VH-VL binders against Large ribosomal subunit protein uL10m (mRpL10). Designs and how they scored, part 133

Target 1, 224 residues: Large ribosomal subunit protein uL10m (mRpL10), of Drosophila melanogaster (Fruit fly) (q9vpl3)
Amino acid sequence: RGKINIQRPKAPHYERARVVAVTQPKYPELPKAKSCFKTRAERTQQQQENPYNEIIAREVRNWLDHSRLVAFFHLSSITADDIFRVRVQLHKQNLHLKSYGSKIIEQAVKNTRYEAIVPLFHSNHCIVFSPDPEKTAALLRIVRRVPQMVLLGGIVEETMLSRNQLVAYAQMPGLHAVQAQLVQTLSQAPGHLIQQLQAHQNSFVQVLDVHAKNQMNEETPKST
Key: E = the ipSAE of ESMFold2; O = the ipSAE of OpenDDE; V2 = 0.75 times the mean of E and O plus 0.25 times the DockQ between their complexes.

## First folded at step 13 (VH-VL)

Design ja2 (from j19 with heavy chain T58K; framework fv_imvotamab_arm2; at its last look DockQ between E and O 0.27; V2 from the best seeds 0.70)
Fold by ESMFold2, look of step 15:
Structure ja2 (fold): chain C 224 residues (1-224), chain A 118 residues (1-118), chain B 112 residues (1-112)
Amino acid sequence: as target 1 above (224 residues)
Amino acid sequence: EVQLVQSGAEVKKPGESLKISCKGSGYSFTYYWIGWVRQMPGKGLEWMGIIDPSDSYKRYSPSFQGQVTISADKSITTAYLQWSSLKASDTAMYYCARLGYESSLDYWGQGTLVTVSS
Amino acid sequence: DIVMTQTPLSSPVTLGQPASISCRSSQSLVDSDGDTYLSWLQQRPGQPPRLLIYDISNRFSGVPDRFSGSGAGTDFTLKISRVEAEDVGVYYCMQYTHYPWTFGGGTKVEIK
């Protein structure tokens, strides 16, 4: 092994933090003679894919499988005090706030009905999981006072809902039979729903991207 | 039945390290947070911090920030409290407790007595 | 930090008589959503704390109905309607509305 590129990990930066996890003792025992002659592309690909990502992806799949309510949010900068308060408020309602990288989300939902959620994770985000879909109203009430969390949409009873559909779901009368029938009705146009969600999300992402650029510009000193 | 079982009593000297454990059973470990509470001899209760075992999100009381480390290993449903260098003033009973979602700190461990003396 | 002040420090009570324990916070415990995360704990001699009351007034599972909680804002009360021998111990109020979470100093209930 003669090239520095692959034998000696470079100084850590965000992209390389994932490949540092490859040093885990659970790395596969299958020694590859190919490592002596691997191309630059293969070496980069090998370092980007590691067992740690799959462990986290399995955790995401497990949360998705056990959650009848999943809500997706854009998350802007938030103080440690505010996020702690929000996490406690959510936890009290059996609502579980998590954040995962977009590549982890993509890996978790690959070859599942939820592949459509991947575009929601282009920017900073968080996800709220719950086994209790009746907690949707409580979720919206709590985050109403958290401007750093902006609702993008969700999943209720395995059905993708847009932001407006999720808000409407939360406002329905508390009769479970009525709520189940509405979710079933909304799911009868899944292609239309996905297209509408993606179109609204693209517009929303554009607005958030402008907001994030303005916030970075305001928070950093400008050079001449 | 929900149980939190803590590791046994410890007798230590100042400057030694220590890691005590709290094993949860009878419930879904990653759905509940674990808090740590100190009770010095003859005194009341002090919140030290809390951890969400599902993602290792944690928050310390300011009085304990930098003094202890809270961690969890969800694969064995266990939370930990750790000191890198004990002081005689760390002599106390240490409790773990679960934060429930239709309750509060609802189930408590039996406590771990830590004695630090020269 | 929110200071939780309990009174009395000690409450000797005749068996079968009521006991009343007060807890006062230095700031309102009402959250931005109108919720109040105030609980009461019992610690019997030689035992870990045990949850009695959460959210001011809700009895936890297995807690006898002789225990009741009340209050709002900054002033909270735990009542034991008829004290029994097993009620001996130290009672703590706890708030977790605001970081950092804090406990009251405790009230010792004894049978006289």
Scores: ipSAE 0.808, ipTM 0.923, lowest interface PAE 0.9, mean pLDDT 80
Fold by OpenDDE, look of step 13:
Structure ja2 (fold): chain C 224 residues (1-224), chain A 118 residues (1-118), chain B 112 residues (1-112)
Amino acid sequence: as target 1 above (224 residues)
Amino acid sequence: EVQLVQSGAEVKKPGESLKISCKGSGYSFTYYWIGWVRQMPGKGLEWMGIIDPSDSYKRYSPSFQGQVTISADKSITTAYLQWSSLKASDTAMYYCARLGYESSLDYWGQGTLVTVSS
Amino acid sequence: DIVMTQTPLSSPVTLGQPASISCRSSQSLVDSDGDTYLSWLQQRPGQPPRLLIYDISNRFSGVPDRFSGSGAGTDFTLKISRVEAEDVGVYYCMQYTHYPWTFGGGTKVEIK
């Protein structure tokens, strides 16, 4: 009784092998839970087709269109408590912190004047919106104490600014203050001009008065 | 004029679900946060939580975490406070309030009285 | 949680006389930026709370000048220079520097 070598079974006769191959129940490949191994591309495509993304994209566009100040930040790992604190602080200053996916941003700004911002959103990011550009200084003050938020750049009055430019902008006196100063300067200009124009006339009159006084003193005979 | 108008008084039994509303008007609803405050009968004010209606970001007080759900529908400028299962201890006046700029809770709703009795 | 302690619990006042309410926090209410988020609220009988003072000393719009707020760090005071009949109610301090935001226990102002 030949020891059936279970480790190396003799290849069956070619006819038997053919029958075995044909009779082997083709078990339907268990549907690979395609859902777990969706390629990055498939996931990305599915996200693009989500009607919800369109709604969010529209919202982002709305924020952009109604904001005179927009600041872009890289966001590092931050706790829920810390982000809440920052959001509240910003809110008190009419600054609105939002976070969106990069794809949503891309969709939102596609074929718009804001398309140039897309390269800023390759990593974790957040955006701060405000209708008030005068709040730039307040924004920078608040986020300076949040090391997890790194300023990348911004948009002020429809102009894209680098990080450095935004910092410089925040240091400038407010538009109203500058305007007030300008008005004050302009209001003083006529007075100064009049003074300058009259200066020569006044000087001439003074010289004449002195001359007249000297003549009067010479005509008074020393009554010895 | 800024106004917050809350839904009417509710009488419920223990175990029932409830959703009360707070409608904002006279301002841009998406630009201001809405907080909820509980006041039990004859007691003081208790902070429950807050929501940003613009993105539905919310933060609960630890004591109310998991006990209630705060939500908002910005399309109808309304914030909500919801219970899945009411308890007798939930009997209270509930106020919504707006978180203003530079100010605190600057405008308040008239309150919604919730009575939970067997 | 930050505990806000108000004193007195009840303040009977004669019309036209001054009133003073104290609020003490268990911890400093000064944040990292040096800002202090303390507010005073008034609740008249049968009415919702009303904002009186924010950021320690700033009167909210429409609030009479007879109301004033002061304090720093952990000690805060609300003063009413001349109490009027309409001032009857419960007054609350509120901190929103630290989460969760917390209220004082309230001080009832009554007319003698």
Scores: ipSAE 0.882, ipTM 0.955, lowest interface PAE 0.6, mean pLDDT 88
ESMFold2, look of step 13: ipSAE 0.802; ipTM 0.921
ESMFold2 (binder alone), look of step 13: mean pLDDT 93; pTM 0.949
ESMFold2 (binder alone), look of step 15: mean pLDDT 92; pTM 0.942
OpenDDE, look of step 15: ipSAE 0.869; ipTM 0.950

Design ja4 (from j19 with heavy chain P62K; framework fv_imvotamab_arm2; at its last look DockQ between E and O 0.26; V2 from the best seeds 0.68)
Fold by ESMFold2, look of step 13:
Structure ja4 (fold): chain C 224 residues (1-224), chain A 118 residues (1-118), chain B 112 residues (1-112)
Amino acid sequence: as target 1 above (224 residues)
Amino acid sequence: EVQLVQSGAEVKKPGESLKISCKGSGYSFTYYWIGWVRQMPGKGLEWMGIIDPSDSYTRYSKSFQGQVTISADKSITTAYLQWSSLKASDTAMYYCARLGYESSLDYWGQGTLVTVSS
Amino acid sequence: DIVMTQTPLSSPVTLGQPASISCRSSQSLVDSDGDTYLSWLQQRPGQPPRLLIYDISNRFSGVPDRFSGSGAGTDFTLKISRVEAEDVGVYYCMQYTHYPWTFGGGTKVEIK
């Protein structure tokens, strides 16, 4: 096969000379757009049928299904030494730090009650899984010293908790499923978890800005 | 019963490649990290690096960065240590060990003796 | 790199008598949470290493209670209260608090 030999010649090594070439190459014209680039439809179809994404999505589903504690974090730039130290500290407590792309997370939670978590993964992030919900206090203790990991919220015993709810849960003794549901019920309605997580990510300085602007607006004269 | 079973002894020449294996059984493979430890003849133990098989996160000891490749295939519960080009100084016993979350490097493989000579 | 220095290099002991092995680190092994990841391993002749003690003083499953660990900061000790014939081998301390993880040079325990 001439294409294989052309692609991998070893010896002898041929150098081009500066002399003027009379004969054009065997394929003198480069492939046109149809040959050089796949069509938009072909590219889109290949993306939709990537089997690697579904394998990883199944792994995320397995971790979600087998973890009684799941915590979501924004992850900013961190040194290799610091993230290694954190991963070792977490592992010592049966806490498993992982990161996945947002498309993988979306595939993993499709048609589940956890579909609402997808917006949390717009930026750099990580997830901590554990079969031990009692390790929530240890998780918070470890990440308290890691400013690069910012807690967004979590899932405890299949109950969605905001950041503040997760902190409150960690301080309560007793049965974990009852504790998680009690914290969620007392703190806010179930539908507000996503709003609080999104508000946290957006740095809720806007509430203070509205307050300051309201003070300025009250001082300005009204036009007729 | 937790068990780590390593591939058999290897006799190689300098410049050859080699991939040795460590198969875990009796536990949930993706919940535990696998470390690799070198013991040169008549010498002590040296940590080479570690891998989390669940996502292939690896960390190498500074002395071994770029000298070896650590990998894992969680579908067959196996970790690997690989050289692209062996040196005579790579002659040693190589152990894999599991990092337990309620312990330390708690279960060790039987070791793989690698002999590199002309 | 944290250097782990073990003494003695060799510890010949009479059966039934105690043995004491020291391990000193070149810097503190206490992490940001106040934990110390210091382990002791035993390597019998012709065998792989075996975990004895983790987190300074906790015995691993199946380890006889004649083995005990103690220490803090940079100074750690493994004690064998009454040495038995099966205790012959080389003992290593290991730290994994700090990257890179390091081992002591080993202490050979022999029967006189």
Scores: ipSAE 0.808, ipTM 0.923, lowest interface PAE 0.9, mean pLDDT 80
Fold by OpenDDE, look of step 13:
Structure ja4 (fold): chain C 224 residues (1-224), chain A 118 residues (1-118), chain B 112 residues (1-112)
Amino acid sequence: as target 1 above (224 residues)
Amino acid sequence: EVQLVQSGAEVKKPGESLKISCKGSGYSFTYYWIGWVRQMPGKGLEWMGIIDPSDSYTRYSKSFQGQVTISADKSITTAYLQWSSLKASDTAMYYCARLGYESSLDYWGQGTLVTVSS
Amino acid sequence: DIVMTQTPLSSPVTLGQPASISCRSSQSLVDSDGDTYLSWLQQRPGQPPRLLIYDISNRFSGVPDRFSGSGAGTDFTLKISRVEAEDVGVYYCMQYTHYPWTFGGGTKVEIK
């Protein structure tokens, strides 16, 4: 009785092999949970078609449209307590910190004037919105103490500014202050002009007065 | 005029769920946070938590974490305070208040009295 | 948590006389920016709280000038220069510099 080599079974006769091959129950491939192996592309496409994303994108657009100040930040790892503190501080200044996915931002700004901001959102990010551009200085003051927030740039009065430009903007006197100063300067201009125009006339009159006084003094005979 | 109007008084039994509301009007609802404050009968004010209605960001006091749920529906300018299972100890007046920019809790609701009794 | 201690617990006052309420915090309420977030609230009987003072000394809109707030660091005071009948109620200090935000225990102002 030949020892059945269990480790290397002799290949069956070709006829038997054919029958075995045909009679092997083709177990339906367990439905590969298609959900677990969705290609990155499929996942991305599904995310784009999510009605929820559209709603959020609309919200982002709404924020952009109603904000006169928008600042973009890279956000590093931050604790829940710290982010809350920052949000409250910003809120106190009418500054609104929001965080959105890059895809949502892309969808929100697609075919809009804001499309240029998309390259800023390749990593973890947050956005600060405000209807008041005068709060730029306050924003920078607050975030300066938050090392996890790195300023990337912003939009002020519909103009895109680099980080450096935004910092420079924050250092400028407020628009109202500048306007007030301008008005004050303009209001003083007529007075100064009048003074300059009259200066020659006044000088001439003074010279004439001095001359007249000198003539009167010469005509007074020294009564010896 | 800025107003916060809360839902009416509630009488409940222990173990019941409850959701009370706070509707804001006279201002942009999404630009201001809403806080909740508890006042037990004859006692002082207790901070419960706060919500940003714009994105539903919420922060609770430690004592109320897991005990209540704060939510908001910005489409109807309403904030909510919810219990899954009420206790007798939840008997109190509950106030919603708006967090202003520089002025702290500047506007308050009229309060909702919640009575939990067997 | 920051403990806010108010004194006195009760303040009986004659009409037309001044009243003073003290609030002490267990820790400094000055934040990293040098700002102090302390408010005073008034709660009349059967009414919700009302904001009186914010940022230590700023009167909220519609608040009479007889109310004034002062203080720094850990010690704060609310003063009523001339108490009126409508001033009867419980007054609370509130800090919102540190989370969780906390209230004082309240001071009851009554007319003698």
Scores: ipSAE 0.878, ipTM 0.950, lowest interface PAE 0.6, mean pLDDT 88
ESMFold2 (binder alone), look of step 13: mean pLDDT 92; pTM 0.933
ESMFold2, look of step 15: ipSAE 0.772; ipTM 0.910
ESMFold2 (binder alone), look of step 15: mean pLDDT 92; pTM 0.930
OpenDDE, look of step 15: ipSAE 0.859; ipTM 0.945

Design ja5 (from j19 with heavy chain S28K; framework fv_imvotamab_arm2; at its last fold request DockQ between E and O 0.38; V2 from the best seeds 0.74)
Fold by ESMFold2, fold request of step 17:
Structure ja5 (fold): chain C 224 residues (1-224), chain A 118 residues (1-118), chain B 112 residues (1-112)
Amino acid sequence: as target 1 above (224 residues)
Amino acid sequence: EVQLVQSGAEVKKPGESLKISCKGSGYKFTYYWIGWVRQMPGKGLEWMGIIDPSDSYTRYSPSFQGQVTISADKSITTAYLQWSSLKASDTAMYYCARLGYESSLDYWGQGTLVTVSS
Amino acid sequence: DIVMTQTPLSSPVTLGQPASISCRSSQSLVDSDGDTYLSWLQQRPGQPPRLLIYDISNRFSGVPDRFSGSGAGTDFTLKISRVEAEDVGVYYCMQYTHYPWTFGGGTKVEIK
């Protein structure tokens, strides 16, 4: 018995730490509004997909179709022991951690409402799938102690959620139907919310300017 | 009903290769991991390793790393344990078991007796 | 590696009387998520192992309520309140909190 050394050497010829050069992951910018003209080579490569890639992309689609909870993470360099512990902890909660190449993810969500997730896979990443959206709180509890996994956002009941929205969803322990209604309500509001935020942003700047002028006027002494 | 059915008993000579199978049925195969456990004659249980069939993620016990290969074919809901070169010390009963969520190794195969004699 | 020490090695028990099996780990089995991944298995003669108890104290489906588990940290106990003839076999504790996963050496329960 005695001491357990978490940095134990594995079999020397086999165990290697996966090293990721990216130390500060950056969320990629949205695609340009105007795309460049596609060359014939680009079009041909896009049309000549390897059958193996489509098999794996179909698996990703299958997981997406059967998962009421999907969470996306940036994955930093992590030891084999740490990732195994995390996978076991997640599995105990019916949470399934997977990694796929970015091209396969792009192919899997092509022509679907989930195309917006493609930029999340610019850097090293992983995805957690589950049929149980009620397990969102357990997911967040487990990964809180795993700094190598940084939550980027998720999908609940076929609705894209930001990191903050996913955290808010997890804090609602009520009936599943109530949680599903909240997700549906959030998905129905994005266009109007964007317009309201833009209008309020302009109005807020104007109000702030007026408030600053009033505050400077109030600095003068009162007259008697 | 959840069921794990293993391939039949094997009698082999040292140096021969062997691949034994574990077929799962009655559940969604890609949602559960499959572990392999060795039981030497008259001895206790030893964890050999585990596989997630959905992406073939595997983890081996250090005692078995490099000595066996664990694999799965999810299209036929089957996991495998494989030796490239058997030794007499590989004579044992080999079990597969499913790792369930909110449980542990919950369903076990019937075992495959492997006998390696010179 | 976590050593799991079971006592006794053999437990001859009169039919209908209780049996108690101890399992001690060399290190705490409480994981970073606060859970303890400690299970008990039964292996009847000539049969594969069977899950009895998971997460220290939860009975698996179809396991009679005469089986109970308890413990914390490094010390765990499986109890059989009234031993029946079908309970003859070897009992193993198993931990999967820490890599590599390990089993206890086993405790043989038999009828005197």
Scores: ipSAE 0.824, ipTM 0.928, lowest interface PAE 0.8, mean pLDDT 81
Fold by OpenDDE, fold request of step 17:
Formats: structure tokens, C-alpha cells, sequence
Structure ja5 (fold): chain C 224 residues (1-224), chain A 118 residues (1-118), chain B 112 residues (1-112)
């Protein structure tokens, strides 16, 4: 009984080999998953610039250019009623909530000073715009009660701020209050300076007087 | 001065389509929402819906959902209310109104009277 | 939908006398932030509605001081301290806390 060589099986008989060759399922070559790594450059070229996207991108740019307060949010699943309620609340405070696709945002901020915000828009997002930076506190108050809106960061007076920085900014006294405080401090500065200068002079005079008195006492001969 | 100017009175037959307009002036049109309110003859005010002209975000009252279409053209600062097929029951005065900041419906159009009679 | 009930339906008033209109909501108009979105509108004969009061008690710009709003939760009141001839018309309360926004049935103020 010949040892069945499992490592090098004998070639099947010609007829069997032919049948096996014909019956081999020609699996369509799975399209070689072209590595989804089309370079960012190649993906950008094939996106047929939808004229519509350009229009919307222009709108986004317009909002950015006319807003002194811009806040970026991650938007979780939210009902139509809830988003409407939030929009109305924000609107009453001159805060304008908008939602755009990530691609639109990318296009809108391309080659602008705002290009750094693109990484914030990887998921569902919304943006709040306002011409009034003083409404930051109002914005945060409103959105705190909306768990579906997560603050990512923002732009205030052309400065990009982190979430924490925005919160801190909202807690700061208004510009006018700070200005008033500055004026008050500046107005008091000369008075304090004069007092300090006078204090040193007075102390110096006192020391001199004491020294003079001591010298006079040493020069008075004890008349025995 | 903030003004909302609506299109003129309309007399139509049942089944006809109609589009009425509300033009805003004296303010930045895209920064304020426009609502529509119906007032049937001798009756009270009824909320129809509202639009944000900046992105055409629209919210209808359930009773008017599918019955009318609210739209806006921001390029000409105009909001629209339209019917595909009018009914006699659509006979009413229609008002557009602006939703203001730290206010409510603060400015109103003069109204558009729509008469549907066979 | 929130039902807004106004009383009275008609308010005949003598010139110079005070008037009071009540508006009751079927549910609380206080939102999650504690804000109440209630407004009062005036509609003079043959004219569009005009905003008088917003957020319960705030007078809109150009509204005379004889108009005042008060209330909380579900009960609201519009008061006219001294009714003038120009005050003739229908007054509506409006809630916009809950969607859809709803109006009261209106109160007609007339001069006796």
C-alpha cells in the first residue's frame, strides 16, 4: 500500500485535472481594494466642485467675516423640535445657529485665516454666529442645557479660543467694565505715586532731624 | 425704519395656485426670521410657520404642514407663502411678521387679503 | 397644542378708566431656562397686529407706559391704566415657548 504523500500529491490524471481546471470557480478578482488612501490631493481633485457647494461656502465665509463671536459645537442626535427651540432661544439673543457639511466648511475656510478650524468638523457639527461678542455668556447659558451640543471652541474678536478659554471669556467683566477699571486704576496711580514719593521724603527728613539732634547733643559740653 | 411690505390683495378660484410675498427693508434681512400668520374673516390669529431666510430653515405649524409652502429669497429680501391648490377655506388675511431680538413678532406686514371664490 | 384662553371676550370701557385682560395657558409657559415667552399684541380695526408687550412685562419700543403686562406660569394679565380712544381694538396674547406657537382668542376693547 504506497504511502500517500500528503506533501506532494501526485498530479491527478489528465482527465481529472481538466475537470478540476474547468470547475474551479473563477472568483472575480475582488477589486483590489484600492487602498482608500487616495492621497488627500487626489480626493480633492475628483470632488467635482458642486456649484451649490461654492455658494454655500461663500455664505459661510460671509458669516465668518461679519461675526465677532463664532462658536463651534459637536451636534449629537437631536430632535427637530429641540433644535428649533434652541434656535429660537439663540435667535432672541442675536445668536445664529447654522449647520453645514464638513466639506462645505473646508471649502469655505480654504486659504483663509480660519483654516485651522477644519479639524473641528470631522463629525456632525453646528456653528453659532453673532456680531456681538458680549453674547458669549448668553450663548453658554443656553447651550449648557442642551446636552446634544458640545462646545468645541470658538473665535472671539478674530482670536481662536479653546472651550476653556471661551468659558473664561464669558466670565470676564465686559469690556466697558474693564475699561472703567483701567481708568480708575490709572487715575489713582499718580496719587499713589505722589504719596509714595512723599513718604520717602518725609522719612528721609525725619532721619536727618534725628541725626541733627544727636549731633547737637554730643556737642553740648557737660558744664561741670 | 424696519418695514415689511406684502404683495397686494388676491382674488382666486378654487384649485388655482398662489404665491404671495413679504419684502423686508430697513434691516439686515438674513438676520431675522419671518413668520406667517393667518386671520380668517372675523376670526383670531393663527400661526402658520416661520422661516430663517439665511438658510431657508423652515418650521410649519402642524395644521399647515403640507398645505402651504414658506420660502425666502434673501437676494431680494423677500419671504413667500404659496399654495399649490387654493380652497375656499383659504380665504383670509395673511400677515408676515419679523421675529426680533429680545422681543417677539415685533414688526408686521400690512397683510395680504386672499379671497378664494368660486 | 397650547390653548390660550382670554377673558373677557369683550371689554367695554369708559374713556380714562382702566382695563384688564387675562390670558391663561393650558400648560406652563416657562421653559427649561426659566424664560417665559408670552407676548401681547394689539390689532386696531383695519390694521395689522402690533406688538405691545414681550416676555410677560417688557414694553416694546414706542408702546405707551399705560400698557403693562404681568403674570407667571399659566396666568397673565395685560393692563391699560387709562384707556384712550386709540386703544380700541382686539388684543391677543401669544405664546411661543411651545411649538406650535399659539394665540389667544382675542379680547375686543371698545369705548362705551
Amino acid sequence: as target 1 above (224 residues)
Amino acid sequence: EVQLVQSGAEVKKPGESLKISCKGSGYKFTYYWIGWVRQMPGKGLEWMGIIDPSDSYTRYSPSFQGQVTISADKSITTAYLQWSSLKASDTAMYYCARLGYESSLDYWGQGTLVTVSS
Amino acid sequence: DIVMTQTPLSSPVTLGQPASISCRSSQSLVDSDGDTYLSWLQQRPGQPPRLLIYDISNRFSGVPDRFSGSGAGTDFTLKISRVEAEDVGVYYCMQYTHYPWTFGGGTKVEIK
Scores: ipSAE 0.897, ipTM 0.963, lowest interface PAE 0.5, mean pLDDT 88
ESMFold2, look of step 13: ipSAE 0.799; ipTM 0.922
ESMFold2 (binder alone), look of step 13: mean pLDDT 93; pTM 0.944
OpenDDE, look of step 13: ipSAE 0.883; ipTM 0.955
ESMFold2, look of step 15: ipSAE 0.727; ipTM 0.896
ESMFold2 (binder alone), look of step 15: mean pLDDT 93; pTM 0.949
OpenDDE, look of step 15: ipSAE 0.875; ipTM 0.950
ESMFold2, look of step 16: ipSAE 0.811; ipTM 0.925
ESMFold2 (binder alone), look of step 16: mean pLDDT 93; pTM 0.949
OpenDDE, look of step 16: ipSAE 0.862; ipTM 0.944
ESMFold2, fold request of step 17: ipSAE 0.817, 0.667; ipTM 0.927, 0.873
ESMFold2 (binder alone), fold request of step 17: mean pLDDT 93, 93, 93; pTM 0.952, 0.952, 0.950
OpenDDE, fold request of step 17: ipSAE 0.893, 0.892; ipTM 0.961, 0.962

